# VH-VL binders against RNA-binding protein 12 (RBM12): the designs that were tried, part 4

Target 1, 78 residues: RNA-binding protein 12 (RBM12), of Homo sapiens (Human) (q9ntz6r430to507)
Amino acid sequence: FCVYLKGLPFEAENKHVIDFFKKLDIVEDSIYIAYGPNGKATGEGFVEFRNEADYKAALCRHKQYMGNRFIQVHPITK

## First folded at step 16 (VH-VL)

Design x1 (from w5 with heavy chain L60Y N61A)
Fold by ESMFold2, fold request of step 19:
Structure x1 (fold): chain C 78 residues (1-78), chain A 121 residues (1-121), chain B 112 residues (1-112)
Amino acid sequence: as target 1 above (78 residues)
Amino acid sequence: QVQLVQSGAEVKKPGASVKVSCKASGYTFTSYYMNWVRQAPRQGLEWMGMIQPSEGETRYAQKFKDRVTMTRDTSTSTVYMELSSLRSEDTAVYYCARSGWDTGDYYFDYWGQGTLVTVSS
Amino acid sequence: DIVMTQTPLSLSVTPGQPASISCRSSESLLYTDGETYFYWYLHKPGQPPQLLIYLGSNRASGVPDRFSGSGSGTDFTLKISRVEAEDVGVYYCMQSIELPYTFGGGTKVEIK
């Protein structure tokens, strides 16, 4: 139950992803945020959820705000 | 049809607070952000903030963050904007305007009629 | 905050003649989903503002086809092919790619 994140703010960290998906059951250590050579987020990431209900709830947060910018949440399969 | 009906004009003294209401009808109230936009005399439009009515989450423009409070009553489909510590430069017409929440359509397709708030001695 | 700069501040147009309004943003309004988060509104005398153009160039429902929006990235233009009396008002551009949402300073259109 994995989602692809796009449009992440350049200052995004795991804690921001956790807060964005608060109340949802994230698989331990499943958060991935892509960083460029300069150490700043490139806007992509992945996160996995333990069950289908939380996965579907995560998809419903597509285009909701993380900080001052909204982000994209897309389905994927592993 | 979608309607946003605002409370009537207010006259306030400096230092007071004002609470403007916006009653929504004709759509699923909790599926849309409600925004507040104001226009002072001979000035442009200024976004103040927004509220998501389902859980009451708010986001305020930094300029207003310490003086504005937005709330809602889902049983009456009404949003409120309260602006405190009023100054003469807060004299403006205040509009509510909806934008898409679940679709991420962040633009204002329907507006209330406006509420004139006058701040003077 | 993203600054939106409109030109001109005002214009007087002979009825039936074209009008053109420009708006420039301090940052690109093209988002990673391929959409451009840019809009035009019209504030007619005695009415609330109304949406004219959304997501760069799309006409809102009920907006006559004499209104057209164009542009990309940071530079946008609203054109009225033949100005009519009901087009009088103040035109505003807006961005919604990031908070706070910001408007241009407005362009007053009058009939001469």
Scores: ipSAE 0.697, ipTM 0.901, lowest interface PAE 0.8, mean pLDDT 92
Fold by OpenDDE, look of step 17:
Structure x1 (fold): chain C 78 residues (1-78), chain A 121 residues (1-121), chain B 112 residues (1-112)
Amino acid sequence: as target 1 above (78 residues)
Amino acid sequence: QVQLVQSGAEVKKPGASVKVSCKASGYTFTSYYMNWVRQAPRQGLEWMGMIQPSEGETRYAQKFKDRVTMTRDTSTSTVYMELSSLRSEDTAVYYCARSGWDTGDYYFDYWGQGTLVTVSS
Amino acid sequence: DIVMTQTPLSLSVTPGQPASISCRSSESLLYTDGETYFYWYLHKPGQPPQLLIYLGSNRASGVPDRFSGSGSGTDFTLKISRVEAEDVGVYYCMQSIELPYTFGGGTKVEIK
């Protein structure tokens, strides 16, 4: 049950992703924040949820705000 | 048809609080953000904050974060904006305005009629 | 905060003549989804503001085709091909790419 994140703040860390998804059950060590060859964040990431209910709830977080910008949450195959 | 109906004009003393209501109808209340925008005399439009009615999550402009509280009653499809510690510069017409959530339409397509709040000694 | 700067502050137009209003943002309003989160509103006397243009160039429902929005990134323009008496009011640009949402200072349009 994985989701693709787009539009992440460039300063976003794992804790921000965790906070964004409230209390949904995230698989340990499944959060991935993408960085480019230059070491700068690309604004993209991935995260996996432990169950289908939380996965569906995560998708409903689409276009909600992380910090002062809204982010995209899309379904994706692992 | 979408309608946003606000409460009537208010007259307050400095230091008091005011609570303005905005009753929504004609659409799925919990599927849209409700925003508050004000206009002081001879000034422009100023965004104060927004609330997501499904969860009650709020986002306030930094300028108002310590004085503004936005709430909602899903049973009556009503949003409230309370502003405390009023000062003369808070005299303005306050508008509620709908914006999209699910659609990502982060613009104000429907507005309330406005509520005049006058703060004077 | 993103600063929105409008010019001119006021505009007096002869009926039937064109009008042009500019708005500049301090940061790009192009988002990762390819959309530009920029809008034009008209605030007529005695009425609440109303949406004219959304996402830079799309006319809102009921908006006459004499209104057009153009621009990209940080520079935007609202054009009225033939100004009518009903177009009188204050025009505002707005961005919603990040919080807080911010408006331009407004452009007052009057009939000459």
Scores: ipSAE 0.805, ipTM 0.948, lowest interface PAE 0.6, mean pLDDT 96
Fold by ESMFold2, fold request of step 19:
Structure x1 (fold): chain C 78 residues (1-78), chain A 121 residues (1-121), chain B 112 residues (1-112)
Amino acid sequence: as target 1 above (78 residues)
Amino acid sequence: QVQLVQSGAEVKKPGASVKVSCKASGYTFTSYYMNWVRQAPRQGLEWMGMIQPSEGETRYAQKFKDRVTMTRDTSTSTVYMELSSLRSEDTAVYYCARSGWDTGDYYFDYWGQGTLVTVSS
Amino acid sequence: DIVMTQTPLSLSVTPGQPASISCRSSESLLYTDGETYFYWYLHKPGQPPQLLIYLGSNRASGVPDRFSGSGSGTDFTLKISRVEAEDVGVYYCMQSIELPYTFGGGTKVEIK
């Protein structure tokens, strides 16, 4: 039950992802935030949810705000 | 048919508060953000903030964060904007305007008729 | 905050002549979904503002073909191919890629 995140603020950290998905049951240590070869965040990440209900709720937060910018939440097939 | 109807004009003294209402009809109220935008005399448009009616979550422009409160009543499909500690600079026409929820349509397709708030001593 | 700069401040146009309004943003308005979060509004006398152009170049419902939006990144243009008397008002650009949403300072269009 994984979602793919795009458009993350460059300063995004695990705590910001947790807050964005507050009330949803995230699998421990499943948050990944991608960084490029220059050490700067790419704006991508993913996170896993323990159950299907929370996964579907997470998808409904697509284009909602993390800080001052909205982010994308996409399903992952794998 | 989408319609946003605002409360009538207000005259206030400095230091008072004003609460403007915006009643929505013709669409699913909880599926859209409601925004507040104002225009002072001979000035441009200024975004004040928005509320998502289903959750009641608000986001305010930093300039207004300490003085503005937006609330909603989902049973009447009405949003309220309260601005406190009024100053003469707050004299403006205040508009409600809706924008998309989850569709990513962050633009104002429908606007209320506007509410003139006059602040003078 | 993203600064939106409109030029000119005002425009006096003979009916039937073209008009062009520019808006420049302090940051790119192209988002990672491929959309450009840029808009044009018209504020006619005695009416609330109305949407003309959304997401860079799309005309809103009921907007005549004589209005066209173009540009990308940080530079945008609204063109009116033949100005009519009903086009008078103040035109505003807006961005919605980042909070707070910000408007340009406005361009007054008048008939001479």
Scores: ipSAE 0.666, ipTM 0.894, lowest interface PAE 0.9, mean pLDDT 91
Fold by ESMFold2, look of step 17:
Structure x1 (fold): chain C 78 residues (1-78), chain A 121 residues (1-121), chain B 112 residues (1-112)
Amino acid sequence: as target 1 above (78 residues)
Amino acid sequence: QVQLVQSGAEVKKPGASVKVSCKASGYTFTSYYMNWVRQAPRQGLEWMGMIQPSEGETRYAQKFKDRVTMTRDTSTSTVYMELSSLRSEDTAVYYCARSGWDTGDYYFDYWGQGTLVTVSS
Amino acid sequence: DIVMTQTPLSLSVTPGQPASISCRSSESLLYTDGETYFYWYLHKPGQPPQLLIYLGSNRASGVPDRFSGSGSGTDFTLKISRVEAEDVGVYYCMQSIELPYTFGGGTKVEIK
C-alpha cells in the first residue's frame, strides 16, 4: 500500500510527511525522501500505509498543502 | 447559481474589530476553500487567507496572521472573517472568493459582492 | 513571497484597437504536474473581480475569444484583439503555485 510523492518542498523531512498524513497509519520506517547534492529534497518521495483504508485516504490528499506548497500523491505499482 | 452574499458595510474606530460574513449557496459548501481578498482605496488586490469549511482548517497570509480569524458555520453555509486591532490602513473593500479544494483548483471562480470596512476616528 | 510585476500601470486604447498587458513573476509558475498556476482577473467598476484566464491560457466560461493569454514560466501576456467599451477596468494577474497567493499591481484599461 504505497504512494509516490511529488512536489515536496525543498525543506521536506520525514516529520513533514508524518504530519501531512496525520491520523493515517503510516509504516514510518518506509518513508523515503530523495535529496539532492545540496542536502535539500528534490521533490520526490514515497511512503507505505499499513492498511488499504488509510492508503485510499492518503490518495485523497493529492494537491493538498505541505507548508506553503501543495504536493502530489500518486498510486504506485511495483 | 453559485452565490456568495456578504454582510453590509461597517464603520469602525481604530483598535476595534470587525467581523464580515459570507453566505454561500448553489454548491457543496464543504468542497471548496473560502478565501478573503481585500482592496484598499486606489490599491491592488491582497490575499488574506482561506478556510476549508469541512474541518475548519485555516491558512493565513503572514501579514495578517496575528490579527485575522476565519471561522465557519456549516449549518448556515457561512464563513466569517474577523480582523482585530483595526488601523486606518485596514480601510478596504473585503471580498470572499471560493477556490476548488477537492479538485485542487486554486483560483477564484466566484466572488462575493464585497464589504466596505472604513476605519476612522 | 512570489512577486508579480505587471506592466503597463495604465493603458488608454482607441476603441477597436488591440491591447497587451504583461506580467512577470519572480519565480517560475510551472509546477511538476505540467500546469502553470497563473491567472488573469478583470475588475470592472461597481462589480467584484471576475476570472478571465486560468492555468496560463484557458479562457473562463463566458469570456469572449478576443481575450487570449500566453506565456510560460515567468513571463505572461494578456491580449485583447479589439478593445470594447465593456472591457474597461483594472486587470490583475495572480499566481497560486505557492502561499500566499499574490497579485500583480494592476493595469487600468481606459477607452480614449
Scores: ipSAE 0.672, ipTM 0.903, lowest interface PAE 0.9, mean pLDDT 91
Fold by ESMFold2, look of step 16:
Structure x1 (fold): chain C 78 residues (1-78), chain A 121 residues (1-121), chain B 112 residues (1-112)
Amino acid sequence: as target 1 above (78 residues)
Amino acid sequence: QVQLVQSGAEVKKPGASVKVSCKASGYTFTSYYMNWVRQAPRQGLEWMGMIQPSEGETRYAQKFKDRVTMTRDTSTSTVYMELSSLRSEDTAVYYCARSGWDTGDYYFDYWGQGTLVTVSS
Amino acid sequence: DIVMTQTPLSLSVTPGQPASISCRSSESLLYTDGETYFYWYLHKPGQPPQLLIYLGSNRASGVPDRFSGSGSGTDFTLKISRVEAEDVGVYYCMQSIELPYTFGGGTKVEIK
């Protein structure tokens, strides 16, 4: 039950992903944020949910704000 | 059909607070952000912040975050913007304007009529 | 904050003649979904602002086809092919790609 995150702000960290999906049962060890050589997020990531209900709720947070920017939440395909 | 009706003009002294209301009708109140935008005399438009009426979550422009409070009353479909520690530079027309929350349509399709707030000693 | 720089400051136009307004953003407004989070508003005297153009170049409902928006990720233009008396007011550009939302300084369009 994994989602793909796109459009993450430069300052994104695991704590921001946790807060964005608060009240949903995430697998915290599954949080992945891609970082470039400069230590900033490249805008991509993923996270796993423990159950289908929370996974579906996570998809509904598509285009909601993380900090000052809205982000994309997509079903994982590849 | 969509209407945003604001409270009337106010005159305040420096250091006081003002609370402007915006009553919404003609749409699902909880599906849209309500934004506040102001215009000082001979100046442009300035976004102050927004509130999502469903859970009352707010986001404020940094310039105002220590002085502005936005609230709502879902039973009357009304949002409020309170600005404290008023200065003469806060003299402006204050507008409410809605934007899409559940659709992510972050632009202002409907605006209130505006509320003049004058701050003078 | 994203700075929106608008030119000219004012424009005096003979009725029926074209007008062109420029807006430049300090950062690209093209988002990773392929949309451009850029808008034009018109503030007529005695009325609240009204939406003219959304998401780069789309006309809002009821906006005449004499209005057209164009532009790239940082440079945008509003054109009025033939200015009419009802077009008088102050035109503002805006971005919503990041908070806070920011407006250009405005362009006053008037009839001469």
Scores: ipSAE 0.674, ipTM 0.898, lowest interface PAE 0.9, mean pLDDT 91
Fold by OpenDDE, look of step 16:
Structure x1 (fold): chain C 78 residues (1-78), chain A 121 residues (1-121), chain B 112 residues (1-112)
Amino acid sequence: as target 1 above (78 residues)
Amino acid sequence: QVQLVQSGAEVKKPGASVKVSCKASGYTFTSYYMNWVRQAPRQGLEWMGMIQPSEGETRYAQKFKDRVTMTRDTSTSTVYMELSSLRSEDTAVYYCARSGWDTGDYYFDYWGQGTLVTVSS
Amino acid sequence: DIVMTQTPLSLSVTPGQPASISCRSSESLLYTDGETYFYWYLHKPGQPPQLLIYLGSNRASGVPDRFSGSGSGTDFTLKISRVEAEDVGVYYCMQSIELPYTFGGGTKVEIK
């Protein structure tokens, strides 16, 4: 039950992703924030949820705010 | 049709608080953000914050975060904006304005009629 | 915060003549979804503001086709092909790509 994140703030960390998804059950060490060759964040990431209910709830957070920017949450196959 | 009806004009003294209401109708209340935007005399428009009526989550402009409280009553489809520690600079017309949540349309397509709040000694 | 800068501050136009308003943002308003989160509003006297253009170039419902929005990135223009008396008011640009949402200073349009 994985989602693809797009539009992440460049300063986003795992804790921000956790906070964004509130109390949803995230698989431990499943959060990945992408960085480019230049070492800068690309604004993309991935996260896995432990169950389908939380996965579906996570998708409903599409275009909700993380910090001062809204992010995209898309379904993706692991 | 979509309607946003705000409470009437207020006159307050410095240091007091004001609570403006915005009653929504004609659409699914919990599917849209409600924003508050104000305009002081001879000034432009200023975004104060927003509330998501479904969860009650709020986002405030830094300028107002310590003085503003936005709440909602889903049973009456009403949003409230309370501004405390009023000062003369808070004299303005306050508008509620709808923006998309489910749609992701982050623009104000419908506005309340505005509420004049006057702060004077 | 993203700063929105409008020019001119005011504009007097003869009815039937065109008008052009510029807005510049301190940062790009192009988002990762390919949309530009930029908007034009008109604030007519005695009325609440009303949406004119959304996402840079789309006319809101009921907006006459004499209004057009163009631009990209950080530079935007609102054009009125033939100004009418009902177009009098203060025009504002706005961005919503990040919080806080910010408006331009406004452009007052009057009829000569």
Scores: ipSAE 0.797, ipTM 0.947, lowest interface PAE 0.6, mean pLDDT 96

Design x1 (from w5 with heavy chain L60Y N61A)
Fold by OpenDDE, fold request of step 19:
Structure x1 (fold): chain C 78 residues (1-78), chain A 121 residues (1-121), chain B 112 residues (1-112)
Amino acid sequence: as target 1 above (78 residues)
Amino acid sequence: QVQLVQSGAEVKKPGASVKVSCKASGYTFTSYYMNWVRQAPRQGLEWMGMIQPSEGETRYAQKFKDRVTMTRDTSTSTVYMELSSLRSEDTAVYYCARSGWDTGDYYFDYWGQGTLVTVSS
Amino acid sequence: DIVMTQTPLSLSVTPGQPASISCRSSESLLYTDGETYFYWYLHKPGQPPQLLIYLGSNRASGVPDRFSGSGSGTDFTLKISRVEAEDVGVYYCMQSIELPYTFGGGTKVEIK
């Protein structure tokens, strides 16, 4: 039950992703924040949820805000 | 037909608070953000913040964060904007304006008629 | 905050003549979804503001085709062909790529 994240703030950390998904059960160490070859964040990431209910709830967080940017949440096969 | 109807004009003293209402109709109230935008005399438009009526989540402009409170009543499809510690520079026409949420339509497609708030001693 | 800069501050146009308004953003308004979160509004006297153009180049419902929006990244233009009396008002550009949403300073359009 993985989702693809787009639009992450460049300063986003795991804790921000966790906070964004509120109380949803995220698989430990499943959060991936993408960085480019230059070491800068790309604004993309992935996260896995432990169950289908939380996965579906996570998809409903599409277009919600993390800080001052809205986040795209898309279903993906990791 | 989408309609946003705001409360009437207010006259306040400095230091007081004002609470403006915006009643929405003609659409699914909880599916859209409600924004507040003001215009002071001889000034431009200024975004104050927004509220997501489904869960009450708010986002305020930093300028107003300590003085503004946005709330909603889903039973009456009404959003409220309360501004405290009023000062003369808060004199303005205050608008509520709808914007999209899950659609990504982050623009103001419908506006209230505006509420004049005058702050003077 | 993203700063939106409009030019000119005011414009007086003879009816039937074209008008052009520029807006620049301090940062690119192209988002990761490929959309440009840039908008034009018209604030007519005695009325609330109204949406003219969304996502840079799309006319809102009911907006006549004499209005057109163009541009990309940080530079945008609103063009009005054959300005009419009903086009009088203050035009504002706006970005919504990030919070806070910010407006340009406005361009007042008047008829000569």
Scores: ipSAE 0.814, ipTM 0.951, lowest interface PAE 0.6, mean pLDDT 96
Fold by OpenDDE, fold request of step 19:
Structure x1 (fold): chain C 78 residues (1-78), chain A 121 residues (1-121), chain B 112 residues (1-112)
Amino acid sequence: as target 1 above (78 residues)
Amino acid sequence: QVQLVQSGAEVKKPGASVKVSCKASGYTFTSYYMNWVRQAPRQGLEWMGMIQPSEGETRYAQKFKDRVTMTRDTSTSTVYMELSSLRSEDTAVYYCARSGWDTGDYYFDYWGQGTLVTVSS
Amino acid sequence: DIVMTQTPLSLSVTPGQPASISCRSSESLLYTDGETYFYWYLHKPGQPPQLLIYLGSNRASGVPDRFSGSGSGTDFTLKISRVEAEDVGVYYCMQSIELPYTFGGGTKVEIK
């Protein structure tokens, strides 16, 4: 049960993703924040949830705010 | 139709607090953000913050973070904005304004009539 | 914070003549979803502000077609093809791509 994240703040870290999906059961060490060849964050990431209910709940957080930016949450098969 | 009705004008002393209300009707109260925007005399519009009425989540502009508190009563479809430690520069017309949540429509499509808050010694 | 800069500060227009207002943002307002989170509002005297244009170029419900929004990235323009008396007020641009939402300084439109 994986989601694709887009529009992550440049300074986003795992803790920010965890906070964004608070009260949802995230698979340990499943958070991936993408970085480009230059070592800078691309604004993209992935996270996996342990169950379908939390996965669906995560999708409902589409366009909610992480810090000062709202992010996209999309279904994806990883 | 959608209506946002705000409480009446307030006159306060410096250092006091003011609490303005905004009663919403004509739509699903919990499905939209409620924003507060103010306009001081001879100045432009200034966003203060917003609240998501369903969960009570708030986002405040840094300028007001330490003095503003936004709350809601879902049973009455009313949002409140409390501003403490009032200063003369807080004299302004305060507006509540609806914006999208589910849809991500982050614009203000409906506004309250405004509430004048005057801060003077 | 994203700075929104409007020009001109004021505009006096003869009824029936066109008007143009510019707004520039300090950062691009194009989001990763392909939308531009830029808006125009009109604040008429004695009334609350009202939405004119959303996402850069879409007219809000009830807004006459004499109003049009254009632009991309950091440069935006509001045009009124023929100004009417009811168009008097202060126009504001706004961005909502990130918090805090920020407005331009406003452009006062008056009738000659």
Scores: ipSAE 0.801, ipTM 0.949, lowest interface PAE 0.6, mean pLDDT 96

Design x2 (from w5 with heavy chain S54N)
Fold by ESMFold2, look of step 17:
Formats: structure tokens, C-alpha cells, sequence
Structure x2 (fold): chain C 78 residues (1-78), chain A 121 residues (1-121), chain B 112 residues (1-112)
């Protein structure tokens, strides 16, 4: 049960993803934050959830704030 | 019909606090952020922060460095903004304004009538 | 914080003539979803502000088509094709791509 994250702040770390999905049962070792070929964060990532209920709740956090910016949460296609 | 009705004008001394209320009607209260925006005399608009009434989570403008507290009462569909350690520069009209939480529509489609807070020594 | 710079400070306009207001942001307001998180509000004396334009160029409900918004990234323009007496007030631009939300300094529109 994986979601794709877009629009992440460049300074985002695993702890920020964990906080964004607080109260949901995420697979912490699954958190991935992408970097481009120049070493700069792309603003993308993904994370897995341990159950379907928390996965669906995660999708409802689409356009909610991580720090001072809102982020996108999508069903994964990759 | 969406309506936001604010509490009446307040006169305060420096160092006091003020608590302004905003009662919402005509929509699902817990589906929208409630924002607070102020306007000092001869000044522009300034965003102070917002509260998601469902769980009471707030996002505050750091300019106010812990002087602002936002709360809500879902049983009365009312949000509150409290500003402490008042100074003369806090004299302003304070507006509540809703924005979309579920939709992520982060703009202000409906506004309260405004509450004048005067801070004078 | 994103700085919104609005010009001119005021306009005095003959009814029926066009008006144009500019707003520039210190950072791009184009988000990764393809939307531009930029808005125009009109603040008439004695009333709360009202939404005119949302997400860059969309007219809010009930706003006459003489109002149009345009622009991209950091540079935005509000045009009023034919100013009417009811259009007087202070116009503000705003961004919501990043907290804190910030407004331009305002443009007062007056009728000659």
C-alpha cells in the first residue's frame, strides 16, 4: 500500500514524512526521498502503509501541509 | 448560506489580551480551515494563521511569536483567536475567513464582518 | 516569506475607462500540480474583502467579466475593462503557495 509524494520541501527528511502521516501506521524503512542527477532534492518520494485503512487515510492528506508548504499524495503508478 | 459572524468591538490596554470569536453557519464547519487576517489603520492585510476545526490543529504566522492562540468549539461552530501582550500596533480590524481544507483551496471565499480591536494607553 | 509587490499605490479613473493593476512576487507561485496560487481581492470601505480572481486567472462567483486576471510565475496583472462606480476600493493580491500567506500592499482605485 504505497503512496507517491510530490511537492516535498527541499529540506524534507524522514522525520517530516513521519510527522506528516502521524496517527497512521507507516512502514518507516519504506520512506524514500528522491534526489536528482545534480544532487538536489526533486520534491518526490514515496512511503508504504501497513494496512489499507491507513493507506486510504493517507490519500486524504493530499494538499496538506508539511512545514510551510502543502504536498501532494497520490496512488503510486511506479 | 455561508455566514461568518464575529464578536463585537473591543478596547484594551497595552499588555492585556483579547479573544475574538467567529461563529460559522451554512456549511460543514469541520471541512474548512478558519483563517484570521488583520488590517491596522492605513495598512494592508496581514495573515495571522489558521485552524482546522476537525482536530484543532493550527498553522500560525511566526511573526506573532507565541502571542496568538487559536481554538474552536465544534458544538457551537465557533473559532476563537486570542492575541496576548497587546501593544498599540495591534490596533486593527480582525477578520475571520474560511479556506478549503478537504479540497486544498487555500484562498478566502467568505469573510466575517470584522472586529475592531483598539489598544490604547 | 514571499514578498508581494503591488503597483501602483493608487489609481484615479474616469468611469468607463480601463484600469490595470500589477503584482509581482519574490518567488514563483507556480506549484508542481500546474496551478498558480495567486489571487485578487477587493476591499470596499465598510465591507469585508471579497474574492475576485482565484488560481491566477479564474473569476470568482458573481464577479463581472470586465475583471480579468493574467500573468505567470511572478508577474500578475488585474485588468478592469470598464471601470464602474461600484469598483472603488482597495485591491490586494495574495499568494497561498507557502505559509505565511502574504498580501500585496494594496492599490486604491478611485473614481474621478
Amino acid sequence: as target 1 above (78 residues)
Amino acid sequence: QVQLVQSGAEVKKPGASVKVSCKASGYTFTSYYMNWVRQAPRQGLEWMGMIQPNEGETRLNQKFKDRVTMTRDTSTSTVYMELSSLRSEDTAVYYCARSGWDTGDYYFDYWGQGTLVTVSS
Amino acid sequence: DIVMTQTPLSLSVTPGQPASISCRSSESLLYTDGETYFYWYLHKPGQPPQLLIYLGSNRASGVPDRFSGSGSGTDFTLKISRVEAEDVGVYYCMQSIELPYTFGGGTKVEIK
Scores: ipSAE 0.631, ipTM 0.894, lowest interface PAE 1.0, mean pLDDT 91
Fold by OpenDDE, look of step 17:
Structure x2 (fold): chain C 78 residues (1-78), chain A 121 residues (1-121), chain B 112 residues (1-112)
Amino acid sequence: as target 1 above (78 residues)
Amino acid sequence: QVQLVQSGAEVKKPGASVKVSCKASGYTFTSYYMNWVRQAPRQGLEWMGMIQPNEGETRLNQKFKDRVTMTRDTSTSTVYMELSSLRSEDTAVYYCARSGWDTGDYYFDYWGQGTLVTVSS
Amino acid sequence: DIVMTQTPLSLSVTPGQPASISCRSSESLLYTDGETYFYWYLHKPGQPPQLLIYLGSNRASGVPDRFSGSGSGTDFTLKISRVEAEDVGVYYCMQSIELPYTFGGGTKVEIK
């Protein structure tokens, strides 16, 4: 039950992703924040949820805000 | 048809609080953000904040973070904006305005008629 | 906060003549989804504001085709091909790519 994140703040860390998903059950060590060859964040990431209910709830977080910008949450195959 | 109907004009003293309501109809209340925008006399438009009625989550303009509280009643499809510690500069017409959520329509397509709040000693 | 700067402050137009309003943002309003989160509103006397243009160049429902929005990134323009009496009011640009949402200072359009 994985989701693709787009539009992450460039300063986003794992804790921000955790907070964004409002205590949904995230698989330990499943959060991935993408960085480019230059070491800068790309604004993309991935996260896995432990159950289908939380996965569906996570998708409903689409276009909600992380910090002062809204982010995209899309379904994706692991 | 979409309608946003606000409460009536208010007259308050400095230091008091005011609570303006906005009743929504004609659409799925919990599927859209409700925003508050004000206009002081001879000034422009100023965004105060928004609330997501499904969860009650709010996003406030930091300018008002210590004085503004936004709430909703899903049973009556009503949003409330309370502004405390009123000052003379809070005299303005306050509007509620709908914006999209899941659609990504982050613009104000429907507006309430406005509520005049006058703060004077 | 993103600063929205409108010019001119006011505009007096002869009926039937064109009008042009500019708005500049302090940061790009192009988002990762390829959309530009920029809007134009008209605030007529005695009425609440109304949406004219969304996402930079799309006319809202019921908006006459004499209104057009253009621009990209940080520079935007609203054009009225033939100004009518009903177009009188204050025009505002707005961005919603970042909180807080911010408006331009407004451009007052009057008829000569």
Scores: ipSAE 0.783, ipTM 0.944, lowest interface PAE 0.6, mean pLDDT 96

